# VHH binders against Band 4.1-like protein 4 (epb41l4a): the designs that were tried, part 3

Target 1, 289 residues: Band 4.1-like protein 4 (epb41l4a), of Danio rerio (Zebrafish) (Brachydanio rerio) (o57457r11to299)
Amino acid sequence: FYCEVLLLDESKLILTTQQQGIKKSTRGSVVLDYVFSHVNLAETEYFGVRYCDRSHQTFWLDPSKTLAEHKDLIATGPPYTLYFGVKFYAEDPGKLKEEITRYQFFLQVKQDVLQGRLPCAFNISAQLAALAIQSELGDYDPYKHTAGYVSEYRFVPDQKEDLEDSIEQIHKTLLGQVPAEAENNYLAIAKTLEMYGVDLHPVFGEKQAEYFLGLTPVGVVVYKNKTQVGKYFWPRITKVYFKETQFELRVLGRDCNETSFFFDAASKTACKNLWKCCVEHHTFFRMPE

## First folded at step 1 (VHH)

Design a2 (framework vhh_ozoralizumab_d1)
Fold by ESMFold2-Fast, scan of step 1:
Structure a2 (fold): chain B 289 residues (1-289), chain A 124 residues (1-124)
Amino acid sequence: as target 1 above (289 residues)
Amino acid sequence: EVQLVESGGGLVQPGGSLRLSCAASGFTFDDYAMYWVRQAPGKGLEWVSEISDSGGSTKYPDSVKGRFTISRDNAKNTLYLQMNSLRPEDTAVYYCARTEGTYVSGTETYFDYRGQGTLVTVSS
């Protein structure tokens, strides 16, 4: 068995039968334990490893199942690629107990911005990128950080020179800010953005209108044309069900009456994955009771 | 293209009245339930009233029940909100809205389609 786990700092953790004893009969929890140990992470409940099937649908590794039971993963064949990441986003990552946990959140959110999962307006993008540079390089130094130094780093999908100029100007103002402080300030800004911590799933509503369902720390958010059109808090969601490609969300209104919302996913596999992710989010964000 | 254009907002004293109008275009108006929603400064959207496609059924939250009346003229593609006994806490931007789903009272709902809004200020 040959498995590469891509970490948030862009390094790889290689897990094999020969080195770690990883086999098809190995439970997902064992793989997760190796990853958590390697990154020195104790607050593990927020994190997981995910994989892509042959249709590019993403799935989280189930700690309770064997690798062989992950049929979609096995079907991708060797080599097997896993991606370490934040599965459940803390509403306020600045309140996480350990610096290493906040650091991993910082790396994840930075990747979310880079890959377009967390859209940012120009001025916010520049501020976040400058804080990331401050964390990586420390104080601006004209002898080390010569013209064009920002271009060596990528922070957004379509990075342009005007953004890089703005980043450099902001970096110059951050003198004396230590790495952990810059990372905490990054998370303090990022947590306020609408798409922070949103697990987004494409669906169809009435008259085959296109929507996205966002699984968030507070509830399920329904998006249409990048605009919120519904928001259902976890305590108000009484049922999450699916049948074939149809997903059902049942919500208790303030008048104590239940209303069912129906959405269609693109495939049975996508629908089952949406349902599983929704159940897991509902359980996590309703903890401890 | 769905378009909703609100009008009728303004400054009124507490206890006063205002009538808001919404001109709808780009869809078959009499096939859809319509809504009024509002947003006070620094707050989220709050549902204000609902009217069925025929105009035969209306709903209101307790905060405006007995003071606000929603109505519609399907021949003119126009939605109305009559607001009586206005209070300072009614100060908000009011939006004419349509949703492709069902509004659930007590949840935060941002409707699929809404106009640019009309400002209602209730102060002395």
Scores: ipSAE 0.000, ipTM 0.208, lowest interface PAE 11.3, mean pLDDT 86

Design a20 (framework vhh_sonelokimab_d1)
Fold by ESMFold2-Fast, scan of step 1:
Structure a20 (fold): chain B 289 residues (1-289), chain A 123 residues (1-123)
Amino acid sequence: as target 1 above (289 residues)
Amino acid sequence: DVQLVESGGGLVQPGGSLRLSCAASGFTFSDYAVGWFRQAPGKEREFIGAISDSGGSTYYAVSEKGRFTISRDNSKNTLYLQMNSLRPEDTAVYYCTADSGTYWTEPSEYDYWGQGTLVTVSS
């Protein structure tokens, strides 16, 4: 058995039968434990590893099931590719207890911005990228950071020269920020963005109207044409159910009356995945402090 | 200005039926999800149900299963609530409300409200 776990710093952790004893009968929790140990992560509850099936649908590795029970994963390899990442985004990552946890959140959010999952306006993109450069390179130094040094780094999907110029100007103002401080400032800005920590699932209303359901730290958000059109807070969600391709969300009003909302997923597999992700988010974010 | 005007309220006996209407003006009605809330004396506003902008999706509070039906006529800019098998506990001021695109169950999340129409269920 041969697993490649892609880490948030772009390195790979190789897990094999020969080195770690990983087999088809190995539970997901064992794989996760190797990853957490390698990264030196103690606040593990926010993190997981995910995989893509042959149709490019993404799933989280279930810690309680064997690798063989992840039939869609087994169909893709060997080698089996896993992606380490943040599964549940802390609403305020600055309150995470350990620096290594905040660092991993920083790397994840930086990847989210780079890959377009966390869209940013020009000025916010420049500020975030400058903080990322500050954490990587330290203080601006005209003898070390020659003209065009920012162009060697990629921070957004369509990075242009005007953004790079803005990044350089902002980097010059960040004198004295140590890496952990710059990373924390990055997270403080990023957490305020609309799509921060949003797990998007495409769904349909009646007459095939297209929506996305976003699973977030505060609740389920409904998007239509990239606009937020509905929001249901986790404490008010009393039931999450699915049948075939139909997803049901039951929400409690302030008057204690329940309302059922129905959405259709593109497939039974996508619907079950949405349901599972929603149940897991509901459990995670409704836990008392 | 956005205006929602409810009508059709009145006194009805238990077991009776009543149809409420809500006339909308000042906005493109067909672009908005619309819904009904009610408020009984001394209580908070409670969600009854909502209907999508196209009329293709309807959502109801579970306590109203089978008794209440929401519909809309975009050509008349009108929202309806058909109430059947009315009970004394249905006595309340009924409000219509509008949101852009998808409905919410929390009253605080709506910006546009009507003045309400009183429904009294009594013998």
Scores: ipSAE 0.000, ipTM 0.170, lowest interface PAE 13.4, mean pLDDT 85

Design a21 (framework vhh_5c3l_4)
Fold by ESMFold2-Fast, scan of step 1:
Structure a21 (fold): chain B 289 residues (1-289), chain A 123 residues (1-123)
Amino acid sequence: as target 1 above (289 residues)
Amino acid sequence: QVQLQESGGGLVQPGGSLRLSCAASGFTFDDYAMSWVRQAPGKGLEVVSDISGSGGSTTYADSVKGRFTISRDNAKNTLYLQMNSLKPEDTAVYYCARAEGTFEVGTSYFDYRGPGTQVTVSS
């Protein structure tokens, strides 16, 4: 058995039968324990390992099930590629207890911005990137950081020269800010952005209208054409149910009466995954402290 | 024991402003989403606004969007509702509520609420 876990710092952790004893009968929790130990992470509850099936649908590795029971993972064949990441985003990552936990959140959020999952306006993008540069390179030094040094780094999907110039100017103002401080400041800004910590699931409403259901630290957000059209805090969600490809979201409305919203997922597998992610988010974000 | 106590209600002219406050005690305030709920004379309850534990996320009823602003000061265990451009239709008893629901059974939207504060918008 041969699997590669892609880490948030872009390194790989290779887990094999020969080195770790990983087999098809190995439970997901064992794989997770190797990853958490390797990363030196104690606040593990925010994190998971995900995989992608042949249809590019992503799933979180279930700690209680064997690798063989993850049929969609096994179907991808060896080598098996797994992705370490934040599964549940803390609403205020600055309150996380350990520096290593905040560092992993920083790496995850930085990846979210880079890959377009966390879009932000030009000025915010420049400030975030400058803080990331400060964390990586330290204080601006005209003898080390010659013209164009920012161009070697990628922070957004469509990075242009005007953004790079702005990043350089902001980096020059961050003198004396140590890496952990820059990372904390990055998270303090990023947590205020609309799409921070949003797990998006494509669904269809009435007349095959396209929507996304966003699972967030505070509740479920309904999007249509990139516009928020509904928002339901976790305490207002009384039931989630699925049958075949139909997903039911039951909420207490503004009038304190229950109402149900129905959506169709693209497949039975996608629908079950949406339901499972929704239940897990509700459980995680309902627990006090 | 959980306690919620509203203040700041009163009589105001149409177009006027009021700021409601809610003092919370007996629980870890920043662990809970909070709501402002109102009841107009002879009407049922209406959830006016919600705010997440950190204050980073808010929602508003369509009837008050753009006029009301919910906020919280977690260091002081206090919830606020800034009410601008008040209308006669905003006349109601306003309750501070701790947001709670269950996943299986339709239960109360909130598990605790204060005694309420009267807001009357009249000329």
Scores: ipSAE 0.121, ipTM 0.592, lowest interface PAE 5.1, mean pLDDT 88

Design a22 (framework vhh_8pnl_2)
Fold by ESMFold2-Fast, scan of step 1:
Structure a22 (fold): chain B 289 residues (1-289), chain A 122 residues (1-122)
Amino acid sequence: as target 1 above (289 residues)
Amino acid sequence: QGQLVESGGGLVQPGGSLRLSCADAGSIFSDYAMAWYRQAPGKERELVARITSGGSTNYADFVKGRFTISRDNAKSTLYLQMNSLKPEDTAMYYCAAREGTYYVGSDEYDYWGQGTRVTVSA
């Protein structure tokens, strides 16, 4: 068994039968324990590893199930690729107890911005990227940071020279800011963005109208054409059900009566995954943390 | 802009039927989500039934199988067919509307009617 876990710092953790005793019969929890130990992470409850099936649908590795029980993962063949990441986003990551936990959140959010999952306006993108440069390179130094140094790094999906010029100008103003401080400042800005910590699932409403359900720290948000059209707080969500491709969300209204909202997923597999992610978010964000 | 007008309420004996109508004095657009609410004397307003702009329906448990919500977009009119009426159904009935496919929040509506009274008594 040959497993590659891609970490948020762009390194790989290789887990094999020969080195770690990892087999198809190994439970997900064992794999997670190796990853958490490797990255020196104690506040593990926010994190997981995910994988992609052949249709690019993402799934979180289930700690209680064997690797063989993850049929979509096994179907991808060796090597088996896993992606370490934040599964549940803290509303205020600056309040996380350990610096290493905040560092991993910083790396995740930086990746979210780079891959377009966390869109941000030009000025915010420049500020965030400058803080990331400050964390990585330290203080601006004209002898080390020669013309074009910012262009060696990628921070957004379609990075242009005007953004790179702005990043350089902001980096020059951050003198004396140590890496942990720059990372904390990055998270303080990023947590205020609309799509911060939003786990998006494509669904259909009536007559195949396209929506996204966003699983967030505060509740389920319904998006249509990039605008919020519904928001249901976790304490008001009484039950989450699915059958076949139909997803049902039950919400307690201000009238103290339950109302059901129905959505269709593209497939039974996508619907079950949406249901599982929703149940896990509901459990996590309703528990005292 | 929205001016909802309910009609069809009245006095009926237990087991009887009534059909409520709600029309926009201006015009109700086909992209509005709509609902029927009721309020009995001394109680809070409660949801009876909802219908989306596309015609999908949702009912409170206490009316399932007895009430049917429907809409006629050509006539800009919302209906509530009430069958097997019980004394507990006695209330002022209100229609509500909001522009859009899905509801925002738990029970937020932009437009409300003045209500039509339903009394179920021997």
Scores: ipSAE 0.000, ipTM 0.112, lowest interface PAE 18.2, mean pLDDT 84

Design a23 (framework vhh_ozoralizumab_d1)
Fold by ESMFold2-Fast, scan of step 1:
Structure a23 (fold): chain B 289 residues (1-289), chain A 123 residues (1-123)
Amino acid sequence: as target 1 above (289 residues)
Amino acid sequence: EVQLVESGGGLVQPGGSLRLSCAASGFTFSDYYMYWVRQAPGKGLEWVSEISGSGDSTKYPDSVKGRFTISRDNAKNTLYLQMNSLRPEDTAVYYCAREYSGTYDTTGYFDYRGQGTLVTVSS
């Protein structure tokens, strides 16, 4: 068994039968333990490893199941590619206990901005990128950071010269911020963005209308186009069910009556994955009485 | 490893009584609602009783209400079903089941179920 785990700093962790004893019968929890140990994480509950099937559908490795039970993963290899990342986003990552946990959140959120999953306005993009540069390079130094130095780095999907100029100007104002401080300031800005920590799943409603269901720390948010059209808080969700390609969400209304909302996923596999992600988010973010 | 092992089934005449037991292991028994469910020949699963983790709350469908009593001994990790005034319609395989670890009903309803114990009510 030959497994490559891509880490958030873009390095790889190689896990094999010969070195770690990893086999098809190995549970996901064993793989996760190797990754957490390698990254030096104690606050592991926010993190997981994901994989993509041949249709580019993303799944999280189930710690309780064997690698062989992840049929979509087995179909892609060998080698098997896993991606380490944040599975559940803390609403305020600045309050996480360990600096290493905040650093991993910083790397994840930086990747989210780079890959367009966390869109932000030009001015916010420039501020975030300048903080990332400050963390990486330290204080602006005209002898080390010559004209065009920002162009060596990528922060957004369609990075243009105007943004790079803005980043350089902001970097010059950040004198004295140590890496951990710049990273914390990055997270303090990013956490306020609309799509921060939103796990989006495409679905269809009535008459094949296209929607996205966003799984968040507070509940399920329904988007049509780029507009929020519904929000269901976790404590009010009384049932999450799927059958074939149909996903059902039961919500307790203010009148104490249950209402069912139905959505269709593109495939049975996508529907089961949406259901599993929804159950896991509800379990992680549910509030005690 | 979560295990649920049922016992106490058998052949009884109409009007008779049976007591079923379920030995649970591999989890903190007192943290979970527990259920008895049954499956008659050629029919689907039917819920027959529910008990809270503490044992303070129980619930029954009308088909068995007043005849069946669910109880638990958390010190012994054991679930019980006392069945009185048995009818031919009660003939089924009876399963001990653990709730999903959550507050909502999901696909499959129960995350673990035992192998079952057969109860036959016949003259």
Scores: ipSAE 0.006, ipTM 0.134, lowest interface PAE 9.9, mean pLDDT 85

Design a24 (framework vhh_8h63_2)
Fold by ESMFold2-Fast, scan of step 1:
Structure a24 (fold): chain B 289 residues (1-289), chain A 127 residues (1-127)
Amino acid sequence: as target 1 above (289 residues)
Amino acid sequence: ELQLVESGGGLVQAGGSLTVSCAASGFTFDDYAMGWSRQAPGKERELVAGITSGGSTYYADTVKGRFTISRDNAKNTLYLQMNSLKPEDTAMYYCAAGTSEGTYTVDSGKTYEYDYWGQGTQVTVSG
């Protein structure tokens, strides 16, 4: 068994039968323990490793199941690629207890912005990127940071020169901010963005109308054409059910009556994954400390 | 259609061993997750052990190291081997089966609930 875990700092952790004794019969929890030890995490409950099937659908490694039971992972063939990441986003990452936890959140959110999962307006993008540069390079220094130094880095999918110029200007104002402070300031801004910590699942409503269900720290948000059209807080959700490709969410209204909302996923596998992610989010965010 | 029939319960002395079995019929056994729960008088039902269709096992902390769950797909039978039995293990033991379809309710706190249950078999530990 040859497993390559891509970490948030873009390094790789190689796990093999020869070095770690990893086999098809090994449980996901053993793989997770190696990753957590390697990145020096104690606050592990926010994190997981995911894998992609051939359809670009992502699945979280189940700690209670063997690697062989992850059929979609086994189908990707050796080597097996896993991606370390934040599974549950803290609503206020500044309140996380350890600096290493906040650092991993910073790396994850930075990746979310880079890959378009966390869209932000031009001025916010520039501020976030400048904080990321401050964390990486320290204080602006005209001796070291010559013209065009920002273009060496990527922060958004369609990075343009006007954004890079803005980033440089802002970086010059961040004098004296140490890496941990820049990272904390990055998270303080990012947590306010609409799509921060939103786990999106494509679904269909009545007459094949396209929606996304967003699993968030506060509840399930329904999106249509990139606009929020519904929001159901975790304490109001009384039942989550699926059968075949149909997903059901039962919610208590303000009148104390239960209403069921139905959505269709593209496949049974996608529907089961949505259900599992929804149950795990409800469990995680329903029980505050 | 789907049936689960438990057997093998009885009276056993503290420190003893007992195996309970569950005969399954009316469904494709190999495709179902199986489990054992127990309920003592005046207490809520507790899931003590689970086994997936692929053979991965789960044990409650109260029984970990003493109980072993196993399945025989050729015989459509689920087993629970109980060792080092304690008076606190006295309960009605229920066999359970779950599909790939999932149900979750907020009051249970469970990430997965079994869909089908047997009538139970009584295990009494004296001592």
Scores: ipSAE 0.017, ipTM 0.340, lowest interface PAE 6.3, mean pLDDT 86

Design a3 (framework vhh_5c3l_4)
Fold by ESMFold2-Fast, scan of step 1:
Structure a3 (fold): chain B 289 residues (1-289), chain A 124 residues (1-124)
Amino acid sequence: as target 1 above (289 residues)
Amino acid sequence: QVQLQESGGGLVQPGGSLRLSCAASGFTFSDYAMSWVRQAPGKGLEVVSDISGSGDSTTYADSVKGRFTISRDNAKNTLYLQMNSLKPEDTAVYYCARDSGSYETGETSYFDYRGPGTQVTVSS
């Protein structure tokens, strides 16, 4: 068994039968323990490793199941590629206890912005990128950071020259911020963005109208054409069901009326994955702190 | 900074009509569900009507159903309430409110921002 775990700092952790004793019979929890130990995480509950099937659908490694039980993973390899990441986003990552946990959140959120999962307006994109530059390069230095230095870095999917100019101007104002400060400031801004910590799943409503269900720290959000059309808090969601390609949310209103909302996923596999992710989010975020 | 400003209130006779407007600024208007909420003298807040961000879904309180129509113009960042067949019981201060995104039924909806209100008086 040969696994490559891609980490958020772009390094790889290699796990093999020869070195770690990893086999098809090994449980997901053992793989996760190696990853957590390697990145020096104690606040592990927010994190997981995911994998992609042949149709590019992503799944989280189940700690309680063996690697062999992840049939969609076994079908793609060997070798097997896993991706370390934040599975459950803290509403306020600044309140996380350890600096290493906040650093991993910073790396994840930076990747989310780069890959378009966390869209943000021009001015916010520039501010975030400048903080990331400050964390990476330190204080602006005209002798080291010559014209066009920002172009060597990518922060958004469609990075244009006007954004790079704005990033440079903001970087010049950040003098004296140490890396941990810049990273904390990055998270303080990013946590306020609508799509922060939102796990999006495409679904269809009546007459095949397209929607996205967003699994968030506070509940399930329904989007249509990038517009929020519904929001159901975790404590009010009484049941989450799926059957074949049909997904059902049952929600209790303040007047004690229970309403069922139905959506169709593109496939049975996508529907089961949506259900599993929804149940896991409900469990994680329902707990009183 | 989020700003909501109502207009169109006034004195009207029973059976008359009024159209309220709410000008919104400081946020992406189309991303938020909006509500009209009223408070009659000596009474609590009542949610009159709400509308989804897209405008595709609306709800109405039983007291106004069939008489009032909520609508929005996302290009103009404006929320409207068309009030027909007005009754003395409709006398209240009417507030434009931004929904926090909460799904609530049978309660004063949670609002993160509310305008200063516009007085509607239905009397002879």
Scores: ipSAE 0.000, ipTM 0.091, lowest interface PAE 17.6, mean pLDDT 85

Design a4 (framework vhh_8h63_2)
Fold by ESMFold2-Fast, scan of step 1:
Structure a4 (fold): chain B 289 residues (1-289), chain A 122 residues (1-122)
Amino acid sequence: as target 1 above (289 residues)
Amino acid sequence: ELQLVESGGGLVQAGGSLTVSCAASGFTFDDYAMGWSRQAPGKERELVAGITSGGDTYYADTVKGRFTISRDNAKNTLYLQMNSLKPEDTAMYYCAAPEGTYDVSTGEYDYWGQGTQVTVSG
């Protein structure tokens, strides 16, 4: 068995039968333990490893199941590619106990912005990118950071020169911020964005209308055409149910009557995954902080 | 397609022991948390014990220390070992399998089998 775990710092952790004894019969928890030890994480509950099937649908590695039981993963390899990342986003990452945990959150959120999962207005994108540059390069130095230095870095999809100019101007104002401070300031801004830590699942409503269901610390948010059209807090959700491709939310109204909202996933596998992620989000965020 | 068949119930004297079992079919048993609930005459149904796919267990305060839930994934079978039985344990015992139903308020699943009757005399 040969698997590559892509880490948030862009390095790879290689796990094999020869070196770690990893086999198809190995449970996901063993793979996770190797990754957590390698990254030096103690606050492991926020993190997981995910994989993509041939249709680019993402699934989290189940710690209680064997690698062989992850049929969609087995179909893609060997070699098998796993992606380390934040599975549950802390509402206030500044309150995380260890600097290494906050650093991993910083790397994850930076990737979310780069890949378009966390959309940012121009001015916010420039501020975030300047803080990331400050963390990486330190204080602006005109002898080291010559014209065009920002263009060697990527922070957003379809990065343009006007954003790079703005990043440079902001970087010049950040003198004296050490890397950990810049990273904490990055997270302090990013946590306020609407899509921060939102686990999005594409679904269909009536007449094949496209929606996304967002799983969050406080409940389920319904999006249509980039607009929030529904928000159901966990205490108001009585049940979540799926059958085949249909996903159902049962919500308690102010009149104490339950209302059902129905959505269709693209496949039974996608629907089961949505339901599992929904249950896991509720269970995780039900815990007292 | 999902089917749960409970068995092993019967009449037992107070202080005795009994094991009930649940044969599950029609779903990937290993993937699901499973539980045992019971309903006594004149009382609401209560979750007695639960076990996750990974083997972590939960017990209601009324049975903690007396009952043991376990699973055999190779046989798709769930067990409830009941020790030190009391007349108050008399109930219909139901195997619970959550095929896509999750109660957010309790963190529990609401699919039940046909049940197996346990009567404790005493």
Scores: ipSAE 0.022, ipTM 0.447, lowest interface PAE 6.2, mean pLDDT 85

Design a5 (framework vhh_sonelokimab_d1)
Fold by ESMFold2-Fast, scan of step 1:
Structure a5 (fold): chain B 289 residues (1-289), chain A 122 residues (1-122)
Amino acid sequence: as target 1 above (289 residues)
Amino acid sequence: DVQLVESGGGLVQPGGSLRLSCAASGFTFDDYAVGWFRQAPGKEREFIGAISGSGGSTYYAVSEKGRFTISRDNSKNTLYLQMNSLRPEDTAVYYCAASEGTYYTPSEYDYWGQGTLVTVSS
């Protein structure tokens, strides 16, 4: 068995039968333990590894199931590619106990911004990117940082020169921030953004109207045309079910009456994945801290 | 009828402190995230900080520099902003706002107060 785990710092952890004893009968928890040990992570509950099927749909590795039981994963390899990442986003990552946990969150959120999962207005993008540069390069130094140095780095999907100029100007103002401080300041801004920690799933409502269901630290958010049209806190969600391609969310109103919301996923596989992610988020964000 | 009413604004000397309050009514306060924004003349409305419905999570603008503290009392339906080491640059109308989520952007907030003026001048 040959697994490549892509880490958030863009390095790879290679897990094989010869080196680690990984086999098709190995449970997901064993793979996760190797990854957590490698990145020196103790606050592991926020993290997981995911994989893509041949249709490019992403799934989280189930700790309780064997690798062979992940049939969509087995169909893609060998070699098998896994992606380490944040599965459950802390509402306030600055309150996470260990610096290494905050560092992994920083890397994940930086990737989210780069890949367009966390949209940012121009001014916020510039501030975030400048903090990332401060973390990577330290203090601005006109003798080391030649004009155009920002263009060597990518921070957003469609990075333009105007943004790079703004990043450079902000970087010049960040003198004295050490890497951990810049990373914490990055997270302090990013956690306030609407799409921070939102796991989006495309669904259809009545008359095939397109929606997204966002699984978040506080609840399920319903989006239509990039606008919030519903929000249901985890404590008020009484039932999460699916059958075939139909997903059901049951919510308790303040009048103690239940309302059912129905959505259709594009496939049975997508629907089951949405349900599983929703149940896992509900469990995680309902647990006492 | 949802209402947010700010109070506690006024004239204060540079280096002074001020505590703002926001009284909420007409909705279930503990189901909503609430935040503070400010707007100086001729400038955009700026995020100061927000607190989750439970009070378990607080979010601050990086530019704040640890001078401001947000808190809430769900038993009294009241939001607070403690402002320390005030500067002339802090002169603005301060608004409280409520949303079903915690956001940085004014457009994401559903309910707004009318604002309270804070003037920092010698």
Scores: ipSAE 0.000, ipTM 0.110, lowest interface PAE 19.5, mean pLDDT 85

